# Ledger of designs, part 12: VHH binders against Ras-specific guanine nucleotide-releasing factor 1 (RASGRF1)

Target 1, 187 residues: Ras-specific guanine nucleotide-releasing factor 1 (RASGRF1), of Homo sapiens (Human) (q13972r240to426)
Amino acid sequence: KRNQVVFSMLEAEAEYVQQLHILVNNFLRPLRMAASSKKPPITHDDVSSIFLNSETIMFLHQIFYQGLKARISSWPTLVLADLFDILLPMLNIYQEFVRNHQYSLQILAHCKQNRDFDKLLKHYEAKPDCEERTLETFLTYPMFQIPRYILTLHELLAHTPHEHVERNSLDYAKSKLEELSRIMHDE
Short names: E, the ipSAE of ESMFold2; O, the ipSAE of OpenDDE; V2, 0.75 times the mean of E and O plus 0.25 times the DockQ between their complexes.

## First folded at step 9 (VHH; framework vhh_7ocj_1)

Design f02 (from f01 with T108E; at its last look DockQ between E and O 0.05; V2 from the best seeds 0.00; counts 0 for: pae O 11.9 > 2, placed apart)
Fold by ESMFold2, look of step 9:
Structure f02 (fold): chain B 187 residues (1-187), chain A 123 residues (1-123)
Amino acid sequence: as target 1 above (187 residues)
Amino acid sequence: QVQLVESGGGLVQAGGSLRLSCAASGFTFSYNAMGWYRQAPGKQRELVAAITSGGSTRYGDFVKGRFTISRGNAKNTVYLQMNSLSVEDTAVYYCAAEPSGKWFYDSELYDYWGQGTQVTVSS
């Protein structure tokens, strides 16, 4: 049971990393380059306001994903608690993203009134990797990932004996994520 | 130690067929997604075909129904049947594995690759 939860966590993290990778590599980085072009369809300030710290979030989750993959590949010995020490510093980064998310969507909506920007954005959104999803959808995925981690940790704890060496670390990680979730509600 | 070994490449005439194999070892094959990617000189590595641990498949748009990915879990092997080959299919073909059971569009997300097998199509 516990093993199935961990494998499901790996699958979900891979999906999230891919979503972040699309956000950064198919939208942020090309738009940053476009902002430096001869006739820019968007300013660097607007790119920063729309994407916030998305690139940092992507890098941290790539590290988390690699750590999770490595620990699962060391089967049958499976030690996860120290991996969540990587997630806990992410709380400050997510809090900043969460606080500014609605403003970022507002800025994006204003930028889309520029015909050149809107045409370029639709071109990026048409790539097969996007699977008919919009930039707004990709910008919103981080907002929903925290509840998924809370559910995953709840399931892990349900299959982790109270005397288990990892118990306290998993409980702590869950409580910190629940605090972040409350802050997201306060938006 | 994860090992992926491609075979079945070579020189073929246009319109011909090839079957690529990728033998996998050092991990639980049935949990992994498997993929075939190709790279021609001066081009980026691109998705040819992928198959999830559950057997769902995806193909690159250029495949146009000509290629079929399959997996033999009992043999720890993923296959690529390539039919109606053209000169545009000339590339090094790489096998990739992903422990999450999901494949990626972007080859940069994979850590486990074979060394590749050359496919050359002439007419």
Scores: ipSAE 0.320, ipTM 0.700, lowest interface PAE 4.0, mean pLDDT 85
Fold by OpenDDE, look of step 9:
Structure f02 (fold): chain B 187 residues (1-187), chain A 123 residues (1-123)
Amino acid sequence: as target 1 above (187 residues)
Amino acid sequence: QVQLVESGGGLVQAGGSLRLSCAASGFTFSYNAMGWYRQAPGKQRELVAAITSGGSTRYGDFVKGRFTISRGNAKNTVYLQMNSLSVEDTAVYYCAAEPSGKWFYDSELYDYWGQGTQVTVSS
């Protein structure tokens, strides 16, 4: 059961990275290009306000995903605590994203009042890999990643014997994630 | 229905060249990435080359400049020019297409695969 949790975590991370990839490559980067056009439907500032550090988040999780894959390849010995130790200090980048999320959505809503932008956005959203999901949906995914990790670690710990070599490390990681979550959502 | 059709495989002498072609059909959109993978008997499938719709390329470590992937003029087509082939390059070569770009992370995440074309390099 513990291994199953780890395998599920890997699959979930793969999906999240894919979601971030769509966010960045289907929306952020094309809109950046559009902002540099002769008749821009959106400004660079608005693009920055909407997407914030999404690209950085994507890169981080691409790395994390690779780490997870490496650990899975070491089956049946599955140790993840060290990955979280590496990841945790970098997760503060979510603070910017989470705290400004509502503002980002407001800016997006404002931009959608521009007919040219709205048309362009609909074009991007119509891409098959979006699966009829809106940009707002993609922007929401990062909002729940830290809570997801907390739940995952909780489940993992539930299936990790107290005598297990990484029990304390996983518990520490969970606690730090919980602290991070509080910081991001309470301020 | 999505279909990937490979062509260009066959028997070639060591030092020779082959050009593989792949055409993807059944899509209502352009691919994000297309690539070539190979699998030799008793070995794992491995990346040979991949290219995004934007033209970014990625190659396996064994390629070492010998192979070049490129986009075709037709929509959703890719070519693999293979030069300086060696016996070790003998494998079934598979075309893969990915509409979402998740190929960056795991070759097994490709949504669509061709049936494969045999490439045999003789000494």
Scores: ipSAE 0.006, ipTM 0.269, lowest interface PAE 11.9, mean pLDDT 88
ESMFold2 (binder alone), look of step 9: mean pLDDT 81; pTM 0.828

Design f03 (from e02 with D30S D31S; at its last look DockQ between E and O 0.03; V2 from the best seeds 0.00; counts 0 for: pae E 23.0 > 2, placed apart)
Fold by ESMFold2, look of step 9:
Structure f03 (fold): chain B 187 residues (1-187), chain A 123 residues (1-123)
Amino acid sequence: as target 1 above (187 residues)
Amino acid sequence: QVQLVESGGGLVQAGGSLRLSCAASGFTFSSYAMGWYRQAPGKQRELVAAITSGGSTRYGDFVKGRFTISRGNAKNTVYLQMNSLSVEDTAVYYCAAEPSGKWFYDSELYDYWGQGTQVTVSS
């Protein structure tokens, strides 16, 4: 049912926000600090090239998650479409991430040739909340988030009556995400 | 290029004082708004204090006049003087910067963040 789709969307967003938190707090921020040390194992330019705008993506989804949680907490009056209107313009941030993702992986591979960096990275990857996932894995999660929203909106619309107050707004949100996804994945 | 480095955290007895510093580089410091946020384990990050590029200040309600934010534009540093500390002030304190020069309540809207400095208050 429609309510089940909405609650599963909240759970999926919480999971994605946690993945972004790990990317930023376990990797980006500590590596940014390491780049400021007296004998840095990585440069600030390389940190920037690897992580791109991932911290901005994390902030975006923290806001979206809190907005989604607040709307679900206002049950039984559940209105979601305005939240997607807030999200859509900010998702252009994803275009830069997706466009540069392969280059970021190349830079990461080059940095791993430095033994001190590789040792440090392996220590960060060994933290329990990483659950044996690599930095490359965390960097890849944003690559597929827009398609996941499209699938969720499709399922939500399949359970949204035609006369529902949100019908047109949800259709609009889905169409805009599909347009963005085509642009982001155009080779 | 942007770098915010917090210092001055540590362990302090209840009723004591600490002075936090945040050294900034990689941007025109005087045009930025600066802020201090804190986060205890399992809690949301919350505003402690903010100062606009024009010098206007704001404080979280829990501060109750105990803390003072200031900025030394000549040294590219923002400070937080923390007095009358209690165990409830135990948290990681983060420095943040916003290029518009404006204050934002929502910590997720700040563009730049430091690594944080631990403040622990013992009873």
Scores: ipSAE 0.000, ipTM 0.080, lowest interface PAE 23.0, mean pLDDT 80
Fold by OpenDDE, look of step 9:
Structure f03 (fold): chain B 187 residues (1-187), chain A 123 residues (1-123)
Amino acid sequence: as target 1 above (187 residues)
Amino acid sequence: QVQLVESGGGLVQAGGSLRLSCAASGFTFSSYAMGWYRQAPGKQRELVAAITSGGSTRYGDFVKGRFTISRGNAKNTVYLQMNSLSVEDTAVYYCAAEPSGKWFYDSELYDYWGQGTQVTVSS
């Protein structure tokens, strides 16, 4: 059962990495290029306001995902606490994203009033890998990642014996994530 | 030991067809996503086609309906049917496997790779 939680976590992380990839490569980067065109449908400032540090978030989770795969490759011995120890200090980057999320959506809504931008955005959203999801949907995914980790760790701990070597480390990680979540959502 | 062995590559005239195969061993094939990537001289490796463990497919933008990826779980083999080939399709084609069962554009996220098979399309 513990292993199943870990495998599910891998799958969930893979999905999240895929979502971030679409956000960055299907939207952020193309729009950034468009902002540098002769007749830009959007400004660099607006692109920055909409996507914030999404690219950094993507890179972070690509690394974390690769780390998870590496640990799982060592099955049946599965130790994950060290990955969270590495990840936790870097998760502060979510503060910027979460705190400015509503503003990002407002800017996006404003930009969509421009017909050229709206047309371009629809073109990007029509790509098959988007699966009819909107940019707004993709921008929402990072908002729930920390809560997801908290739930996952809670479940993992439920199946981790108290005498387990990484029980305390996982519990510590969960506590730190809960603290981070409070900081991000209470301000 | 994990192995991916590509076959079916070769020389073909423009407008022709090839069917690539990748025989997999050493892992639970049905749980993995499989993909085909290609790399031409002086160019970056790029996704040609991918298929999830659930059977969902994705293709590179250049494919434009010409290629079809499929998998035979009973044979632990993934296939790439390539039709209407052009000179621009000349490259080494690699088979890749991803343990999460998800597809990715980023080749760096795949764990296992074959040695590759050369596809040359002449004018």
Scores: ipSAE 0.689, ipTM 0.859, lowest interface PAE 1.0, mean pLDDT 95
ESMFold2 (binder alone), look of step 9: mean pLDDT 85; pTM 0.859

Design f04 (from f01 with W103Y Y105W; at its last look DockQ between E and O 0.40; V2 from the best seeds 0.00; counts 0 for: pae O 12.1 > 2)
Fold by ESMFold2, look of step 9:
Structure f04 (fold): chain B 187 residues (1-187), chain A 123 residues (1-123)
Amino acid sequence: as target 1 above (187 residues)
Amino acid sequence: QVQLVESGGGLVQAGGSLRLSCAASGFTFSYNAMGWYRQAPGKQRELVAAITSGGSTRYGDFVKGRFTISRGNAKNTVYLQMNSLSVEDTAVYYCAAEPSGKYFWDSTLYDYWGQGTQVTVSS
């Protein structure tokens, strides 16, 4: 039950890490290099506005994923609460991403009016690992991931006895993610 | 300790076939995604084939239907059947494992690798 939820967490986190990796390596980093080229199709300011702190989010979740894998390898002793404690101080990064999201899409739409940029973007989106997804789709995945964590913590708590050493920490983590989710809808 | 041991490599004439095996231990094999990657000297490691825990497969574009990945969960082993080999297939072939049950496109995201088996295709 509880263990099945934890393995589901591992699968979901791997999926998210790969999505973030594609966002950064297939789009952010190549566009950053293009902005430094002789005839740049996009400015550094526009790259920063579109992607904001996406690279930081990617690194955070690579670390979180490695921590999750390490704890699952310690089967059957499984304590997760300190991983979520690590994520909670970094929710400020998510708030900034969320607040900037509509602006990032507006800047991207403006940049696509430049034919050279649009052609380059379509080329990047055609890579097989994008699986017919657009840059806009990859920029939106962080908006979906917070609700997924809330659902996961809800299921984990449903299978965690009230006297369990982790109970209060997990409940606190869920509560804080719910606050972030409300900010997403209010802005 | 996660352990992946490749076997079945060697010297093969162009047009020939090889079957690679990767024996796995130290994790629950049926939950892992498994993959084969290859690397020629001085080149980047590239996806050959991957199989999810659920049996879904993905192949590198250069494979062109010539290779088949499969898994024997009862034997904790992943296989790569390689047919119609050419000189361009010469490389060290590596087995990789991912505990989430999903494979990665990018080899740098994997933590668990075998030591590799040499495949050499002569003309």
Scores: ipSAE 0.288, ipTM 0.673, lowest interface PAE 4.1, mean pLDDT 85
Fold by OpenDDE, look of step 9:
Structure f04 (fold): chain B 187 residues (1-187), chain A 123 residues (1-123)
Amino acid sequence: as target 1 above (187 residues)
Amino acid sequence: QVQLVESGGGLVQAGGSLRLSCAASGFTFSYNAMGWYRQAPGKQRELVAAITSGGSTRYGDFVKGRFTISRGNAKNTVYLQMNSLSVEDTAVYYCAAEPSGKYFWDSTLYDYWGQGTQVTVSS
């Protein structure tokens, strides 16, 4: 059962990385290019305001995902606490994203008033890998990642014996994530 | 041990058809995205076709409606029906699998690769 939680965590991370990949490669980067065109439908500033540090977040989780994959390859021995130790110090990048999320959506809404931009955005959203999801949906995914980690660790700990070598480390990681979540959402 | 077993490759005349099959086994995960890539001599590996568990597909630009990727009834199985083959389609075709189900557009994110099957199209 513990292993199943870890496997599920891997799948969840893979999905999240995919979501971020779409956010960055299907939307952010093309819009940056569009902002540099002769008749830009959107400004660079607005692109920055909408996506903030999404690309950095993507890179971080790509690395984390690779780490998880490596651990899975070492099955049946599955130790994850060290990965969280590496990840935790870098998760403060979510503060920028979470705290400015509403503003990002407002800017996006404003930009959508431009017909050229709206048309372009619909074109991007129509790509098959988007599966009819909107940019707003993709921008929402990062908002719930830290809470999701907390839940995952809670479940993992529930299946981790108290004498387990990484029990304390996982519990510490969960506590730090909870603290981070409070900081991000209470301010 | 994780394995991707490919079959269906071979020699075919231009205008002919082949059907490639790939089955992933030996892993506890279900692979929700599977795809076919090819590599011709002296060329880079390129996407031929990929499919997600949700049925989303992606094809290489060269496919132009000639190929169809589909999932089999068996778990972690994928087929590639290739019609109207041309000499330019000659390559080693590789099966790839990714458990998340949605990495079909990026080969670097696939977990496993088959050994490849040779497809040769003669004029």
Scores: ipSAE 0.005, ipTM 0.271, lowest interface PAE 12.1, mean pLDDT 88
ESMFold2 (binder alone), look of step 9: mean pLDDT 80; pTM 0.821

Design f05 (from f01 with L109F; at its last look DockQ between E and O 0.01; V2 from the best seeds 0.00; counts 0 for: pae E 6.3 > 2, placed apart)
Fold by ESMFold2, look of step 9:
Structure f05 (fold): chain B 187 residues (1-187), chain A 123 residues (1-123)
Amino acid sequence: as target 1 above (187 residues)
Amino acid sequence: QVQLVESGGGLVQAGGSLRLSCAASGFTFSYNAMGWYRQAPGKQRELVAAITSGGSTRYGDFVKGRFTISRGNAKNTVYLQMNSLSVEDTAVYYCAAEPSGKWFYDSTFYDYWGQGTQVTVSS
């Protein structure tokens, strides 16, 4: 059913938002502070290159997640189109992240040649909420999430009548995410 | 109206055991992740234990195997069994619920909170 798909979407979004919060709070923000220390193990330029617009992506998805929760709580009326309208105009932010991704990993690899940085990074990665995942893994999650949205929208459309008020908006959202996914696969 | 009502707190001697309960109403309990947080005077609220809608559990590092979270979906109740209590466990314990069914370290993700129940461990 359509409601079951939406609840699964809520669960997936919660997971993704948590991944983004870990990326920002366990890595970006502490490294930004470390870059301002007296003996910085990493420069501000390198922090910016590694993380780029990750904090913006986190805030976008925090807003999206809260909006999704609110709409699910507003049963029996469940209309999602305006929520996706918020997400779609910000796809430029995703394109920027995707285009920078390989460069981010290159800069990270270079920074790891500094022993002080490598020790600090391993300390951050050891935190329990990282669950044995690396910074590289957290930087890669946005690529995995886009295909998940495409699959979710496909399933949602399968349970959305063609005359439904949201039909065209959901189709459009799916098509735009498919376009982004093709760009990502081309690297 | 959503309500979370904690019970089972009180005064207990060090080494003792206590079982907290949190009765939930006004939402679909089985879809929610449930958690226990605690706050001691002058400290930030910290995760004690969480349980997903599917039953997976997570504990704060300080728990060290002493506490067990469980849920009774038929009774809309989440439990915290606390064994080997010490003075450091003295705090207000809060029950929390999250509609996504996922647990979080960050308490700001939980939408619903109880009033808290005081646990005081004396030696």
Scores: ipSAE 0.081, ipTM 0.532, lowest interface PAE 6.3, mean pLDDT 83
Fold by OpenDDE, look of step 9:
Structure f05 (fold): chain B 187 residues (1-187), chain A 123 residues (1-123)
Amino acid sequence: as target 1 above (187 residues)
Amino acid sequence: QVQLVESGGGLVQAGGSLRLSCAASGFTFSYNAMGWYRQAPGKQRELVAAITSGGSTRYGDFVKGRFTISRGNAKNTVYLQMNSLSVEDTAVYYCAAEPSGKWFYDSTFYDYWGQGTQVTVSS
């Protein structure tokens, strides 16, 4: 059961990385280019306000995903605490994203009042890999990543014996993630 | 500049123990991981033990519970307790520090290295 949790975590991370990839490559980067056109449907400032540090988040999780894959390759011995120790200090980048999420959506809504922008956005959203999901949906995915990690670690710990070599480290990681979550959401 | 200083190496009889120490200085950042690598004559450098700032550890396959890496009370210090040493453990042992957030078990990600300390185990 413990191994199953780890495998599920890998699949979830793969999906998240794919979502971020779409967010950045199907929306952020094209819109950034559009903002530099002669008749821009959106400004660079608005692009920045909508997407914030999404690209940085994508890069971080691409690396983390590779780490997870590496651990899976070491089956049947699966140790993940060290990956979280490396990831944890870098997760503070979520603070910016989470705290400004509502503002980002407001800016997006404002931009959509521009017919040229709206048309362009619909074009991007119509790409097959978006699967009829909107930009708003993609911008929402990062909002739940930290909570998802907390739940995953909780489940992992539930299946990790107390004498297990990484029990304490996993517990430490969970606690730090919970602290981060409280900070980001002002809880 | 960043400096890693190893100590505690030397000559020991088979079955004996050594305690290596590494002190990192010259920087104010918090490392992501510190570790020990070793290189025997004619062999490739290999991971002995590494520890993250969070306390997670990784050991080389040859360690088999004989060695323990731990953090010191002083900032940016690590120890390697080596028990049940064998002749095959003879090598130069290097301290390494990783501040970049990369995988701490891969030597290619370490930014700083000590000059090494000789460990010789006699039969």
Scores: ipSAE 0.030, ipTM 0.415, lowest interface PAE 2.8, mean pLDDT 89
ESMFold2 (binder alone), look of step 9: mean pLDDT 83; pTM 0.846

Design f06 (from f01 with S53R; at its last look DockQ between E and O 0.31; V2 from the best seeds 0.00; counts 0 for: pae O 12.3 > 2)
Fold by ESMFold2-Fast, scan of step 11:
Structure f06 (fold): chain B 187 residues (1-187), chain A 123 residues (1-123)
Amino acid sequence: as target 1 above (187 residues)
Amino acid sequence: QVQLVESGGGLVQAGGSLRLSCAASGFTFSYNAMGWYRQAPGKQRELVAAITRGGSTRYGDFVKGRFTISRGNAKNTVYLQMNSLSVEDTAVYYCAAEPSGKWFYDSTLYDYWGQGTQVTVSS
């Protein structure tokens, strides 16, 4: 059913936004503050290398999620494709994040050799909202987001009548995300 | 056939309390998400409270801290405890069910609706 696909997408987006919120508020922002301390356990350059543009990705998806919620309120005459028109031009930030991912993890591993940093990181990872997940896990979530959108659009199109006013726009959005996914291919 | 029957509405003075009940039949209640919506004269229906299959809750901004939604799966009933009522809470309150148990973001997402129960709050 088309409606259930859209609502499943909204639920998945809410979960993703929460994961990005944990990444930014439990790790990035506290570690950035620690880098400004008198005896910093991590440098500002290391923070930038590990997290790159993840804060921007969080803000982007908060906006996307709010837009999706607003569009759901207009169901069943939902205009969904225009949300992807806003999102698609900004998705080049994912190219940078994905390309930087291996370097990010290498810098993180190096930082963990510092005992003060490792202690601080474990303290943040022990917070209940992390649910036994590590910083490495949270840094990995954005790596799979574009493939998830492709899957969702594929399923949405399968349940959208051929005569539907948005069918061509949804097809276009799917094609653009598939192009981005190919560019993000390892190697 | 799925049927939702609301009860518990009535007249109450500002500052008072009411407990609404919605008895569900014709489906496996524990699988559904349940919601309460209200509609005042000349206004669109708005979300009051919703509860998912797993018990997660969502509230409308104007009722947070005053209203509590709960479900009794053994009795196939969803409840809305309404405390600290104000004249602005005067509306017809509708019970709704969403079969997948997950969605409660908009009134159009619910496949089944009750007939509604009137709540009037006097000053």
Scores: ipSAE 0.000, ipTM 0.101, lowest interface PAE 16.1, mean pLDDT 78
Fold by ESMFold2, look of step 9:
Order: C-alpha cells, then structure tokens, then sequence
Structure f06 (fold): chain B 187 residues (1-187), chain A 123 residues (1-123)
C-alpha cells in the first residue's frame, strides 16, 4: 500500500543519511584537518578529489529527510512530490559525483601508498560505526541511492491513482532520476 | 508534542544494579527506534544501547554484556537494566527516539531527547 511504501522510504532515507554522516564526520572532516597539519599525510587537493561534494550531498539529504518526517507526521494527508522538487534541481551535484567517482577511487588508491595516510585511514575504518566497511564502500553509497529512489517512485506510482494531485510530479521526478541513472551506467 | 521522561537513576555502589525507564508520549512508540545515550562532563553523548522498531539491539563496546535494553510497546516505555556498575558508568543517561525505526551512532542526528537521569556509581 502507498503508506507502507512511504514509511519504507523514511527508513531507507535515515539509513542513507547515517551513511553520509559517517563519510563526512569520520573521514572527510578529519582528513581535511590532517591536510592542514605540519606534516600532512594527504594534500587538500587529494581530499577534494576523493570526497568531491560529499558534504553538500549530506546537507541536502538532511533537509530531504526532515521534510519526509514532517509530511509523514501530517497524516492523514500524505503529499510528497514537492519534496522531490527541492531535490531535483541539485542533481548536478550527483552527476559530478558520479562522473568523477572512478577517478576519486584512483586518487584514494594512490594516497594509500603513503604509509602514514594508510595507517590513519585504517584507524578510521576500524571505528565501530563503520561496521567493517571501507572508505571506498562509503564513497560508493551515493552511486546506489539513485536506483533505490527510482524503485521507490515506481512502487509509489503503482499505488497512486492516476487522478492524484501528485501523479505528474512523481512521474517527472522518476524520469529525471532515470536520466541520471543512465549516465551512471555508461561510466 | 513528543515527550520522553527518564526515571530510575540515582546513587548506587560499585558492583550494583540499576534499572532505567523512559516513558514516551506524543508519538506512535512502536514505529520508533529507541536508544539510551550517556554523557559525562566534558564528553559528547555516546551510545549505551539501542533497539530498532523490530527489536534488534546494539550496545556500546564498553557495555561488555552488563546492560540489557528492552521495550514494552503496550506501555510506551523503553528500559535499560544495568548490572555490575563501575565508577566509569557515572553519567547523565538520556533516552532518545527516532521515527524512522533505525537508530543512529551519531547522537546529533536525533530530534527527540529526554531531560536525562543522573547515574552515580560510588566506589
């Protein structure tokens, strides 16, 4: 049912927000600090190349997640399409992330040749909240989230009457995400 | 209006036990993940125990089997049974709720907190 899809969407978005927070707070921000140290194990340019717009993606999804929670609390009326209107204009950030993802992984692999960087990275990856996942894994989660939204929108549309006020807006959101996914597939 | 009210804190001798309760109102309790976090002076809040909507639990590494989180959905209450307490467990203990049904490692992601209950363990 449509409500069940929306509650599953909230759960999935919370998971993604946590993944983004781990990426930013446990890796990006500490490495940014390390790059400013007296004997930096990594340059600011390499940090930028590895993490790209990760912090902006995190803030965007914090806003999106709070909007989802607010709409679900407005039961019994549940209208979501205008949330996607907030997200869709910022898809350029995702496109840039996707376009540069393979290069970011290559830069990370090169940085790991520095023993001091590698030891520091392994220390961060050993934290319990990483749950035995690598930095590469966290950098890859945004690549999978777009297909998850497409699947969620497909299921939501299947339970949305054609006359529903949201029908056209949800279909538009799905089509734009499908366009981004095709770009991701071609890399 | 979401409210979380902790109780059961106090002074206890090292090696002793204490049971914390958190009564919840103003939301659908069974949809929420619930958690216990603690904060000692000058430190950030850290995970003690969390329980998902589905009943799966997670404990901070320092717990080492001494604490048990449980939930009574019919009573809108989450519990923390604390055994074998040591001086290191002295802190303010906070209850948190998350409507997504998932808990967070990062306490700053929670919107809903109780006011806290002091637990003091004496040697």
Amino acid sequence: as target 1 above (187 residues)
Amino acid sequence: QVQLVESGGGLVQAGGSLRLSCAASGFTFSYNAMGWYRQAPGKQRELVAAITRGGSTRYGDFVKGRFTISRGNAKNTVYLQMNSLSVEDTAVYYCAAEPSGKWFYDSTLYDYWGQGTQVTVSS
Scores: ipSAE 0.440, ipTM 0.762, lowest interface PAE 2.8, mean pLDDT 86
Fold by OpenDDE, look of step 9:
Structure f06 (fold): chain B 187 residues (1-187), chain A 123 residues (1-123)
Amino acid sequence: as target 1 above (187 residues)
Amino acid sequence: QVQLVESGGGLVQAGGSLRLSCAASGFTFSYNAMGWYRQAPGKQRELVAAITRGGSTRYGDFVKGRFTISRGNAKNTVYLQMNSLSVEDTAVYYCAAEPSGKWFYDSTLYDYWGQGTQVTVSS
């Protein structure tokens, strides 16, 4: 059961990285290019306001995902606490994203008033890998990642014996994530 | 140890057909996406075909309906039926697998690669 939680965590992370990958490669980067055109449908500032540090977030989770894969490759020994030790100090980057999320959506809504931008955006959203999801949906995914980790760790701990080598480390990680979540969502 | 075993490559005359097979083994969970890429001498590796567990497929622009990717009945198995082959299809064909099943849009995101099988199409 513990192993199943870990495997599920890997799958969830893979999905999240894919979501971020679409956000960055299907939307952010193309829009940045568009912003540099002679008749830009959107400004660089607006692109920055909408996507904020999405690229950094993607990079971070790509690394984390690779780490998870490596651990699973070492099955049946599945130790994850060290990955969280590495990840936790970097998760403060979510503060910028979460706290400015509403503003990002407002800017996006404003930009969609431009017909050229709206057409372009619909074109990007129509790509198969988007699966009929909107940019707003993709921008929402990072909002729930920390809470998801908390739930995952809670479940993992529920199946981790108290004498387990990484029980305390996982519990610490969960506590730190909970603290981070409070900071991001309450301020 | 994770392995991708490829088979079905070889020499064929233009207009002919080949059927490539790939089976992934040695992993504790199933692969949700598998695909075929190819690399010709002096060219970049390019997507030939990929399929997800849900049956979604993607093909390279050059395929033009000539190739069909399908999942086998066996776990983590994928086939590539190649018809109407041309000399331009000559390349090493690589099998790729990804457990999450959502990475066939970017080859760099696949977890594992086979050693490749040579496909040579003669005029």
Scores: ipSAE 0.000, ipTM 0.242, lowest interface PAE 12.3, mean pLDDT 88
ESMFold2 (binder alone), look of step 9: mean pLDDT 82; pTM 0.838

